# VH-VL binders against p56860: the designs that were tried, part 34

Target 1, 255 residues: p56860
Amino acid sequence: MMTAEVRTPEQGGGPLTTEPRAPRSAPGHADASAPAFGPETDPRDIIRWALAAHPDLLMPSAFNLNGVVLLDLAAQAGYRGEVVFVDTGYHFPETLATRDRLESRYPELTFVTLNAGASPDDGQTPPDLYASDPDACCAARKVDPLQRYLKEQGPSALLNARSRDQASTRADIPFVEEGGARRRVNPLAHWTREQLEAYAAEHDLPVNPLYFDGFLSIGCWPCTRAVKPGEDARAGRWAGKGKTECGLWQGENKL
Below, E stands for the ipSAE of ESMFold2; O stands for the ipSAE of OpenDDE; V2 stands for 0.75 times the mean of E and O plus 0.25 times the DockQ between their complexes.

## First folded at step 6 (VH-VL)

Design n2 (framework fv_lerdelimumab; at its last look DockQ between E and O 0.38; V2 from the best seeds 0.00; counts 0 for: pae E 11.3 > 2)
Fold by ESMFold2, look of step 6:
Structure n2 (fold): chain C 255 residues (1-255), chain A 120 residues (1-120), chain B 109 residues (1-109)
Amino acid sequence: as target 1 above (255 residues)
Amino acid sequence: EVQLVESGGGVVQPGRSLRLSCAASGFTFSKYGMHWVRQAPGKGLEWVAVISYDGRNKYYADSVKGRFTISRDNSKNTLYLQMDSLRAEDTAVYYCAKDFYDSSGYFDYWGQGTLVTVSS
Amino acid sequence: SSELTQDPAVSVALGQTVRITCQGDSLRSYYASWYQQKPGQAPVLVIYGENNRPSGIPDRFSGSSSGNTASLTITGAQAEDEADYYCYSRDSSGYWLYVFGGGTKLTVL
C-alpha cells in the first residue's frame, strides 16, 4: 500500500494555505479554450490561467532544473497546492537533499513524498530488476505509485515542467495537452535550457548539485550519467539501454 | 568571511587514534556537505571522506574505510574526523573543505590544514 | 578504483598558452574540476563543471573535455600562474567516491 510523507505549512510553521479542491471531475474541466499562448508568453500567466481553470491543480516533480524553475514560477503565480515526489528507492542523495532545500524555501507549499523511505532492498521489486527490465522497475516504483495517488486525489489538471529543449521525444509538447485522464499544462514548453539556467542563477534557486557535474537530466542512480556537450539533456538517462523516457508521462496520459 | 579552522593534529604512534575538528564560520553550516582531504608531505592531494548536510550520508576512500569516521554537529558548526588504527601512510596535512552544495565535490573554501604525523 | 592521470610537469613561456590534461575512465561520465595549489597554501578552485570559473578567477583560465580527457587551458600565462594543478572528479568505482589526479607542476619561463 502507498505510504506518503506529507509536510504541510502547519507542520513547518504558518497556516496551511492549500485551497480547497473542487470535486473530482471529468478530464477537460470547463475550458476547451485556453488563451492563445505563444513562445513569448510568460509562464506565470499560463500558471495563473491554469489555477483559475483548475483549482485542484497538482504539480508532480523530480526536482530537475526544469522542475525547480517551475516551482518558483508557480509559487510567484499563486500556486499553493501539492508538490508530489515519488521516492523510488534509487534517487541520488543529492536529489533528496534538493527536495529538503526546496521544502525549506517554500513553506507555503505542501510537499508530498510518495513511498517515503524506499530503498533498493525493500522488497517492492526483485533485486536487480532496474538492470534487467528497467521499464518494469520504473512502472512498479515510480509510475504505479503516482498513478494511484492521482486517481485517489482526482485532479483535473497537472502542472508539468517539460520543455521542448529537453529531448527529441519532447520536441512537440504543447502548452496544454488534452485527451487523457486529465489536462496537462506545460508552462515551460518554449523555454530553452539557457533560459532555465539564467532564471535559476538570477533567483539563486537550489538546483540539484549534480547538474553542475553534467547531469542534465537526473533520474535514478543506476540509469543516469553525465551528458557531454552537444548531447540531448536526457541522453544520460538509461545510457546503453535504449530507453529515453520514463514511463511516467506515457502511463500518466492513459489513466 | 567564510573560515574553516582545523585542529587536533599531532604526532602519534601507529595503531593509536586521533580526533580532528574543523570549526566553521561565515556561512550556514547545516546547508552544505563537508569533506576531508589530505596531502602527505611532498605528495599530491587525496580525497578522504564526505558527509551530507544533515549528517546521514557518509562515504570514505578505500584507504581509510573502516578506520576513519566522519561526523558533524550542526548545532556547534563543527566537522569531525575520528581516525583509528593509524598507520604511517596516514601521515599528512588534513584539510576540511566546504562543498558548494551537499556532495557535488566542488570545494569553494578550504581550511589551512592540520598536520598528523604517525611514527614510532 | 579508477585513476586520473596527469603529466607531472609542464612549462610555458610567459604570455603563451598552455594546456594541462587529465585522463581517466570517470571522465567519460563526469566533468572534472581543477584546483591550483601554491607551496605552503591550501588549494584554490579555478574551474568546475565543464568550464565554469569561480568569482575572482581570471578569464585566461578555461576548461574543456572530450571522451575520457579533461583539459585546463591557460592563455597568456602570467608569472603568478606558476603552481601545481590537480584535476578532480568522481571515481567510477562507486557513487559518492572521488579522486584527484596526481598533479601537474606548471613552470612559467
Scores: ipSAE 0.007, ipTM 0.492, lowest interface PAE 11.3, mean pLDDT 80
Fold by OpenDDE, look of step 6:
Structure n2 (fold): chain C 255 residues (1-255), chain A 120 residues (1-120), chain B 109 residues (1-109)
Amino acid sequence: as target 1 above (255 residues)
Amino acid sequence: EVQLVESGGGVVQPGRSLRLSCAASGFTFSKYGMHWVRQAPGKGLEWVAVISYDGRNKYYADSVKGRFTISRDNSKNTLYLQMDSLRAEDTAVYYCAKDFYDSSGYFDYWGQGTLVTVSS
Amino acid sequence: SSELTQDPAVSVALGQTVRITCQGDSLRSYYASWYQQKPGQAPVLVIYGENNRPSGIPDRFSGSSSGNTASLTITGAQAEDEADYYCYSRDSSGYWLYVFGGGTKLTVL
């Protein structure tokens, strides 16, 4: 009867040496031309390029599957900047919980929640604006706060989790979008849903549990439903309202 | 094995208060939302209240709002329901139910329930 | 508040297929879960999401949804399936609110 002594591994908590934040070197005029990336390009290499070209890179996220995968890849690639989230006051509790889990998992990143603690009754918008005018609601509770913050921070580029497989409206998303207020980098542009799911599973990433309940694209709870078999991943967003995007990626106020 | 054990039920007069407890074991209590569900004798199930895994968010059915208070002690793996201003219509078996996740709304485990009878 | 409507009672012959349907506006947005309750027992989760079965639930139980409806199907009903069945979902008036259907008593003949 050999009593197998389960040796509890001593977690040697080595002292977190807070290395002093190296001074933001002046933006060297790195040759602003994006390399020729392809579908087989490792997203981490794209991110490394983006970091070299844009040391002030910021990553907005809504912590969907794509966002969670991108966050992990970015951390691996050496990203140490901000993850910027907008609390609309209408997020699913699961979304907020997912944010918190990610923040705990990636202490090397700085999570920024704009309008933290927002609620439907906070007076920012009428309580029924999401129903009467979804565009106005998204503008006020999501787009404007994010644009204001980005204007203040003034990043030269954004790291985005957008992919071609997310929706028909995103079928032609490039790795690097030029024009507008800043460059947009999409390292996951060619990753499929299956690839994202596989990666998330392989790395045990904290994916929003609603995803597995059919919420393939998650926004505010009044404007998000689970999709049915055969529907587009974004069919559950503003269903029946004729709206397909929140306004971040279209129009004059494009990020 | 997951276990939920309700206690604190009994007979009480209208207008009085009662506190229910639910002792949880067999899972990491602090990671899951918890619910109270009740069932009047010979009637259907009625959702009563939910509390988030961290206890920060609490929500109630309209029928109990302002009278009932859901709370939890994660250090004791215990869920509570403070019931004030009890009414005859509050007579029911009260179940504690484990949320499948933080706030999925699916109940993967139930207690056996505790009977509350409000009678003059 | 949202309401979920169920037929109060249905019957099925042993070995046959029965479908229990739940209807409500919330089901346009959210999946239902289904609970089985036998006399004197606590409810048991049998289906959640579109068609997810918890461990220990027989494969004869399946879920589906269409429009504002959710359905529980028992393919090859057994005597032990005689019970009350409740649908459940989030309330459309608030994500944090929930609602049960009125329940369906299933009799196996």
Scores: ipSAE 0.018, ipTM 0.537, lowest interface PAE 7.3, mean pLDDT 89
ESMFold2 (binder alone), look of step 6: mean pLDDT 90; pTM 0.918

Design n3 (framework fv_lerdelimumab; at its last look DockQ between E and O 0.41; V2 from the best seeds 0.00; counts 0 for: pae E 4.6 > 2)
Fold by OpenDDE, look of step 6:
Structure n3 (fold): chain C 255 residues (1-255), chain A 120 residues (1-120), chain B 109 residues (1-109)
Amino acid sequence: as target 1 above (255 residues)
Amino acid sequence: EVQLVESGGGVVQPGRSLRLSCAASGFTFSKYGMHWVRQAPGKGLEWVAVISYDGRNKYYADSVKGRFTISRDNSKNTLYLQMDSLRAEDTAVYYCAKDFYDTSGYFDYWGQGTLVTVSS
Amino acid sequence: SSELTQDPAVSVALGQTVRITCQGDSLRSYYASWYQQKPGQAPVLVIYGENNRPSGIPDRFSGSSSGNTASLTITGAQAEDEADYYCYSRDSSGNWLYVFGGGTKLTVL
């Protein structure tokens, strides 16, 4: 009856020496003046420059046509960073599905969804705030979450999908915007809607199906309608509310 | 050719459960959203539920919310509707419908439907 | 929930033009789609995205919209067009609901 004493080996948990994380050397402000880009400049070249100048580049996206096209071009240009999306809780299912399709198509990119799983009834805002105060709603559900994340991440630049053809308020968007919290790079600044559509078709990009149903600019479902022929692409955004932008590109909270 | 074939309908008592199936063929099932639509005898069409192509997103009509569950098995090209706590007002022909894309809400193909009768 | 309203019945003489109208607040934001249903058959999509015709749908079918209304027009009605017609749209009230109109029975005389 030999009682084999199972000697439980004392796993000596050596003290995890938390080596002090070396202070992230402030990326040297390579004051590199943006090259002179022109309307004929390949967006991919602009993106390559941006990546070289700003290795910490982030790409916010709402996965509109411009965003989908930019994402593809960025991937081709060697972008391997984050695609940052804010789930407002009011996105069309098609928008979320488009995100998921893009995520599947571009595994080399990191898709980050802020407030994933948000819903109208999640308590972040009153259920009728989108109707009573669209600015407050956008601030709370879109702008603030994104701003907080960007503040935390601290990217030196953003890769944006904005183009001059999107709205009259964007008619003078440059390739590179200076000032504010960070540099903003707009590789598609001069691409027309027709060019974007053609590119998307040529490359079989997963464009939001609502786009083909007249939703030329897609945001939250309570604040987005299809546009009719001859209307501005953004006429369907906050229609009748006197609001034309969500707040990401204007004021003190500009990205 | 696109085919949708519903099954699982029948006569059930109130409070009971029933599971409907829709077998899909003739298209890449995993690429498209799927819907259930019902029609009470002699009445109009009523949308019931939608599921995204990957099954991640599900939405329901208020009339069935909390009682019905839509699901899918893309490996089997099959759509399901679990119906719990059935009521007399749930009596209808249930159609599975293929979404035009994912959750566009346009139904380019329909099954022939399966009849569900809820009666005491 | 948003409601879509349709006339319960309309008639058209053979070869004439008929318009079926759908009305609802959702139609201010979303295009309607239209479904044809014949007795004992499943519905068939005839118009989507205001005025898009699926393959196989005759060109006599057309869609239009104005304000909170959507319309299906049959130009040169045929005997085979006798059916129930349902308008359909997203529900603008939230929860990603979809809503059908009450349906319109079209009789071809």
Scores: ipSAE 0.283, ipTM 0.702, lowest interface PAE 1.9, mean pLDDT 90
Fold by ESMFold2, look of step 6:
Structure n3 (fold): chain C 255 residues (1-255), chain A 120 residues (1-120), chain B 109 residues (1-109)
Amino acid sequence: as target 1 above (255 residues)
Amino acid sequence: EVQLVESGGGVVQPGRSLRLSCAASGFTFSKYGMHWVRQAPGKGLEWVAVISYDGRNKYYADSVKGRFTISRDNSKNTLYLQMDSLRAEDTAVYYCAKDFYDTSGYFDYWGQGTLVTVSS
Amino acid sequence: SSELTQDPAVSVALGQTVRITCQGDSLRSYYASWYQQKPGQAPVLVIYGENNRPSGIPDRFSGSSSGNTASLTITGAQAEDEADYYCYSRDSSGNWLYVFGGGTKLTVL
């Protein structure tokens, strides 16, 4: 059912060929204890620890500001694994353009696009489901494909871009989370939006152009709007539906 | 000071081609997206095309798609519009516009325009 | 494709307040920009984002939005404010396209 498009270093302009989608063999490192990280810990030190403890580490990304900054920090820290993106069929063209720029910039990484070629009228969901039942739409087009891929790959940990200032529901995110099929590592947990913006500007990172139009958290075009002054960065997501988190971060669907 | 100077306008017959240029100065051209906007005599503004800061993404209004090509040369600080298969309805003043960012849609500087007249 | 609708003309007495409106589905999701154009001149950006003025634009110009409607408000209108005003925004269909409103001619009496 899952369609995956893998862009290896050779396809991304690199001179070296990396075999795409090789089966992963994970060592039994899921039980390694995390160090005592603090708010001033360099995210690269957290990533280096995660790589040592979890050589099968995977990084899902939707290429928002947090994700772009994490990607750069991870590359600096020695990450050479997969960057996993789910094509829901509802991404802004600007989001797809950002993905393409990141692929060009980081030829040492393997970019995996799940459900490549998806479109709103491909029959995966009813056309207006994003408005009438955003949880069901998210489950079908984002959560389910990603969960199937993670089951197939079996990573012991994920490298996630979440930070505490993105929403009130994230205020208590630790650097390392237990409690699911895999450990979740949040190197940017204590970074503010201002720190992320400063880093991206300093390093000339390819940020989604919509960010400059007030789109502080970018999802699919039917359920994303520019935020109003004073709103949370995620206030424009699923506007008018009372939803503040995608199912990726809660309940049995937690990554 | 930011300047945008369009050139290449003139009178041309239907079905012919014309290339517009926009010379940019006073800012780092390669950091910003660029647009073409046109205005037929006595009419309102019509957005024509956009090109991203690095030239990798190009998008067109339906009225010109397939006939017009936007391009840029960041080494020469120049924006171009290649106009093929020109029609009478393409008669307009063509403005070069600088995006505030990449493709945000905020045009903080405009050129003075160049007139294209398509007439037999 | 998306459409932005403006009234063709509005009048205001010198020194009074006027509101120019722009209506379209894309404005539920995207900010509007506002451009002033005087006869024989290129357009000038007046308002961007929710209510930001570029340098040199008087503070009598302000912007607001609600639902599918954006508004440009001019308080204490001056003779020099007589111009055409265009709203501008992104297409609501998820395409990377942009659209101008039809324009509103402001007459200062």
Scores: ipSAE 0.314, ipTM 0.702, lowest interface PAE 4.6, mean pLDDT 84
ESMFold2 (binder alone), look of step 6: mean pLDDT 91; pTM 0.919

Design n4 (framework fv_lerdelimumab; at its last look DockQ between E and O 0.39; V2 from the best seeds 0.00; counts 0 for: pae E 5.3 > 2)
Fold by OpenDDE, look of step 6:
Parts: C-alpha cells; sequence; structure tokens
Structure n4 (fold): chain C 255 residues (1-255), chain A 120 residues (1-120), chain B 109 residues (1-109)
C-alpha cells in the first residue's frame, strides 16, 4: 500500500519587478502650424497628421453617421486612442446599440462611456428639465460630463466628426480649429452627406438605424425627431425650442 | 428564408404563468432586435415588448410592465416571453416579430402566432 | 401614452385609389409603418418610413406624411388588397414605447 506523496509544487512567486515606467518623453514640439489641407485631402491623411502632432488625441463621438465614418477612417489611419461617449440617460436604444456594435468592430480602440447607465430618473436633473430648459439639461447631462473628463485627461487636441454639410451653423468649419482649451481637428469638414452615406455603405459600417428613418441628426430622444423632406438635417433637434446646438461647440465653454 | 415559429400558448387560469418561445431561423438572430406583439380576438394589434439584439435593452408596454419578461438566447436562436400574473385581458394571439434592423421599431417578419387564453 | 387614430373602415372600388390615414401626436416626430393583415394571417409590413416599400410589396402601395398624420395610399386597388391595415409608430411619451393604430378595414368593391 505505497502512499504516493503528492509533492505540492512550491509556486515560487517571483517578485513582480515593477520596472520604473519610462519617463513620458517630453511632448515633442507640436509644429504649431497645421498643413494646408483642401477639400480633396484624404481625411486619413489629416488624421495621420493629427496623430503625429498630437499623440494624446481623443475622439468624442455621439455615433451619428459622421462619427461612425470618422471612427472607421481614424482606425485605418492608425488611431488607437479613446472614443469618448456621454450617456445622457436619454439616448435612443439604437444609439447605445450602435456604440456597442462599433466597440465590437474596433477592438483596437478604447471606448469610454461617461455616466454609463444614466437614466431620466437618476437624479442628475429633474425628469422634465429637457422640456422646461433644454440648455440646462444639455449642460448638465452632456457638456459638463464631457468637459470634466477632458479637463482630467488634458488632451492637446480632439478629433471631431463635424462637417460643413451638417448645418448652416457649421458651413465654415475648418479642418483645424485653433484657440480655446485645445486644438480641434475636423477631418470630415468637407465631406457631404452623400459621401458619408456612400462610404458607410461601401464599408458596411454600423450606422444607427434611426438614420434611415429620417433621424439625420441623433441626440437625446426627447429632443430629437425625424426630419421631413426638405428640412435641414438638424431641424429635428430641439424642434420648436429655438435651440440648434447642445453647447459643445459654442460659447466660452466650447470644447 | 426567414422563419419565426411561436410556441407555448394554451389555456391558463388567471394569476398563473406561461412562457412563450419563438424559434428563429433564416437570418443572423443575434444581429436583430425582437418584439412581441399581441392581438386579442377580433381586436387590433398591440405592441407588448422589445429586446435588443444583445439582450441588454428591454422595454415593455405599460399594460404588461412588471408582469411580463422578454428574454433571448442567441445561442439557440430563440426569443422568450415569460408571462406572470396573467389576466383575462391578456388573452390574445402572441406574435414574435423581427425588427427591421436592431431597434428600428419596424417589423419585416412575423411569426404565425400562438394563442394564449386566460380564463377561469 | 400616445394614441394613433384610424378610421375603422373604408371602401374602394376595384381599380380606384384609396387613402388610409393615421393621426397622432407621435407622427409629428416619427415616421409610421403600415401593416396589412388578412383574416387568419400574420401582419405584413407594406410601408415603413415615409415611403419605403419592402421587397415583394407592389408599387401601388405608397406612404406619405404631413403634420401629425401619416397616410397609406393604394393606387389602383386590387381585390387582394382587402384587409385590415394598421399604422404603427414610436410613442412620444418616452420609454421607447410603440403604438399601433386601431386599424382600418379596407373593403374592395
Amino acid sequence: as target 1 above (255 residues)
Amino acid sequence: EVQLVESGGGVVQPGRSLRLSCAASGFTFSRYGMHWVRQAPGKGLEWVAVISYDGRNKYYADSVKGRFTISRDNSKNTLYLQMDSLRAEDTAVYYCAKDFYDSSGYFDYWGQGTLVTVSS
Amino acid sequence: SSELTQDPAVSVALGQTVRITCQGDSLRDYYASWYQQKPGQAPVLVIYGENNRPSGIPDRFSGSSSGNTASLTITGAQAEDEADYYCYSRDSSGNWLYVFGGGTKLTVL
């Protein structure tokens, strides 16, 4: 009856040598002048420039058509940073689903959802604030969270999906916006809706299905409707409220 | 060909529970939102519930909220409706419907339905 | 909850044009879809969005919208078009609810 001594192997826990994190190389002198880009410039080239000039580049997104297209182009151009989304608690399920599809499609990117799991009844704002004061609602549920995060992260630039064709108020958007807290890069500044749609179709991108139901600009569900034929793409945003922007791009607190 | 086949209907007493199933085939089930729609005998259509493609988002009509639970098993290509605390007014043919995309709200395919009768 | 209102019944002569209208506040914000249901059958999507027709649906079916109304038009009604027609849209009350109209019975004379 030979009692086989089960020798428990001594797991030699070798000391995790915390190699000292190499000093963050001094921010290379961002060559302060943006190249002359034109309407025919490949957005990917603009993004490559932005990445070279701003390695800490972040991409806020609401995953509209422009955002989805930009995300794909950015990934192709070598972007490997964060895609920053704000959950307002009032997003369409389709929007959240679109985010999730994109996250699955682009595992090389880091999707960051601010205020994940927000809801109308979470106490961040009165439940009817969107109706009584849309500006205050957007400030509290969208602008402030994003601004806070950006302040904490301190990116030297943002990669934005804005284009001239989105609204009359965006008709003069440049490729590179200077001033404010950081540089804003708009690779899609000159892309038309038709170009964006064609690109999305060609690459089978996960576009928010509401887009095909006339939601040409998608935000929070209480403040977003489908546009009718002949209306501006953003006519469905805060319809009847005299508001045209959420506040991210205007005023002293612009991104 | 897209097929949706409901099952689990029958006659139940008020206050009892019943679980409906919908077997899906002919499309990538895990890509699409799914809905339940019901129709009382001789009445119109009533939307009941929706579940997103990944099962993370669920919404219900007020008439069934707190009593019905929609769920899905994407590995089995099956949609479920757990119906608790059944009432006479829940008597209907229950249809499973495929969302056109994810949660578009349009139904491009329907099952043939399963009858649920709640009676004393 | 939002309500969609339809006429309970309409009639059309064979080969003529009929318009079925749906009215509700939700339709100011959302497009309607339309479903055809024949006796003993499941509903069939005939129009979605403003005027999108699924594959297999005849071109005599068309959709339109104005204000708080959506309409299904059948141009050149056929005998096989006799059915119940339901409009459908999102509920504007929130919580991602959906709502059907009460349905319209179309008789082809």
Scores: ipSAE 0.062, ipTM 0.651, lowest interface PAE 4.6, mean pLDDT 89
Fold by ESMFold2, look of step 6:
Structure n4 (fold): chain C 255 residues (1-255), chain A 120 residues (1-120), chain B 109 residues (1-109)
Amino acid sequence: as target 1 above (255 residues)
Amino acid sequence: EVQLVESGGGVVQPGRSLRLSCAASGFTFSRYGMHWVRQAPGKGLEWVAVISYDGRNKYYADSVKGRFTISRDNSKNTLYLQMDSLRAEDTAVYYCAKDFYDSSGYFDYWGQGTLVTVSS
Amino acid sequence: SSELTQDPAVSVALGQTVRITCQGDSLRDYYASWYQQKPGQAPVLVIYGENNRPSGIPDRFSGSSSGNTASLTITGAQAEDEADYYCYSRDSSGNWLYVFGGGTKLTVL
């Protein structure tokens, strides 16, 4: 397993910015054509383009390795908007701790926690729904809160951390996905896991500590395991359940 | 060289309290989670508690929950264990252990331990 | 179950290979780490993750896992390998809770 030492941040974030947020429905740039991006394009250039074209850009994150790297690149590229996290009630404590560390490191960003205070016994879903119907559990505790928020906020684009090497189901992800009411921008589409790890180590980013215990893709604890040597990074997600993707990227609930 | 030095052990009667300390050196203490592990004389190892690098997250074994409090002072590179309402079954050598990261699931360095004896 | 079960004792002849096992439901989801403890000494980490050795641990130590079982293998056992060996892992609750196995006393004959 890859092991990286965590560094004390050399610089904390400065005071929170008082700059006005971009209007959620700002006119003018929603239909701009993307430049011809390639595998060597700096993700920060893609993010800068996205910010210019979509001042209302939002960034959902579950704070996996890809998401942590994207967050840092976005901050460098001038992102000052929201980082949107859904509390399912089934997150590992390490995931919640990683969120808190990222909030401390980037005080200029607004961390929004949807469904805050959720717990397995909060009555939002029947007990054991995660085992008997993981799709229904995910819909109720992750997909629905995020969809309601995005409908309310109405962003013209999302900044996403997906990359082609995460799973075979993601092998063809483009830099910019068109369609519907919003674009989906994937600045890390062509980055490898090795590049992500190198970046996180070089910049001393707060990575979820479970990553160093073989958890290469981290979701809810009942549906996540350490991967075996040679398995895909997402092999530990919903093992034995016949599910390979979260409903956020498929069906009518697609972002 | 990484060093962890426990202190504060001794003989106490049941129902009383002790505070253990662990002085850390040779690494940046504030970057790492810390644990207490105990071992009754002639017995196996038992995990007791963990505290995250910044002190915000604390977890305890069920056998000590509500009686023991883990804490840290990052300005003094010191880990603490406050042990209240001590019982005979708390008699053990108490080890301070450094997490590789922040609860990454293993300890790369251990102290030599301090003995706590609870007897009437 | 959040318990880890080890055989209390195992013997090996000098130069032979021995495997020490650790069983528990949480090992389906989490790796184990392995600690060596000699009499009167603090434990030392010998294997973490699936099969990673810290610096200074001889190449004869290796780790593996399958199903709910983790194993520590010592090839070419030496007299200095005589010790107690503990497996350690996350428990199955999903919280930051951890558990040791009961320990295995390795005797090198």
Scores: ipSAE 0.265, ipTM 0.688, lowest interface PAE 5.3, mean pLDDT 84
ESMFold2 (binder alone), look of step 6: mean pLDDT 90; pTM 0.918

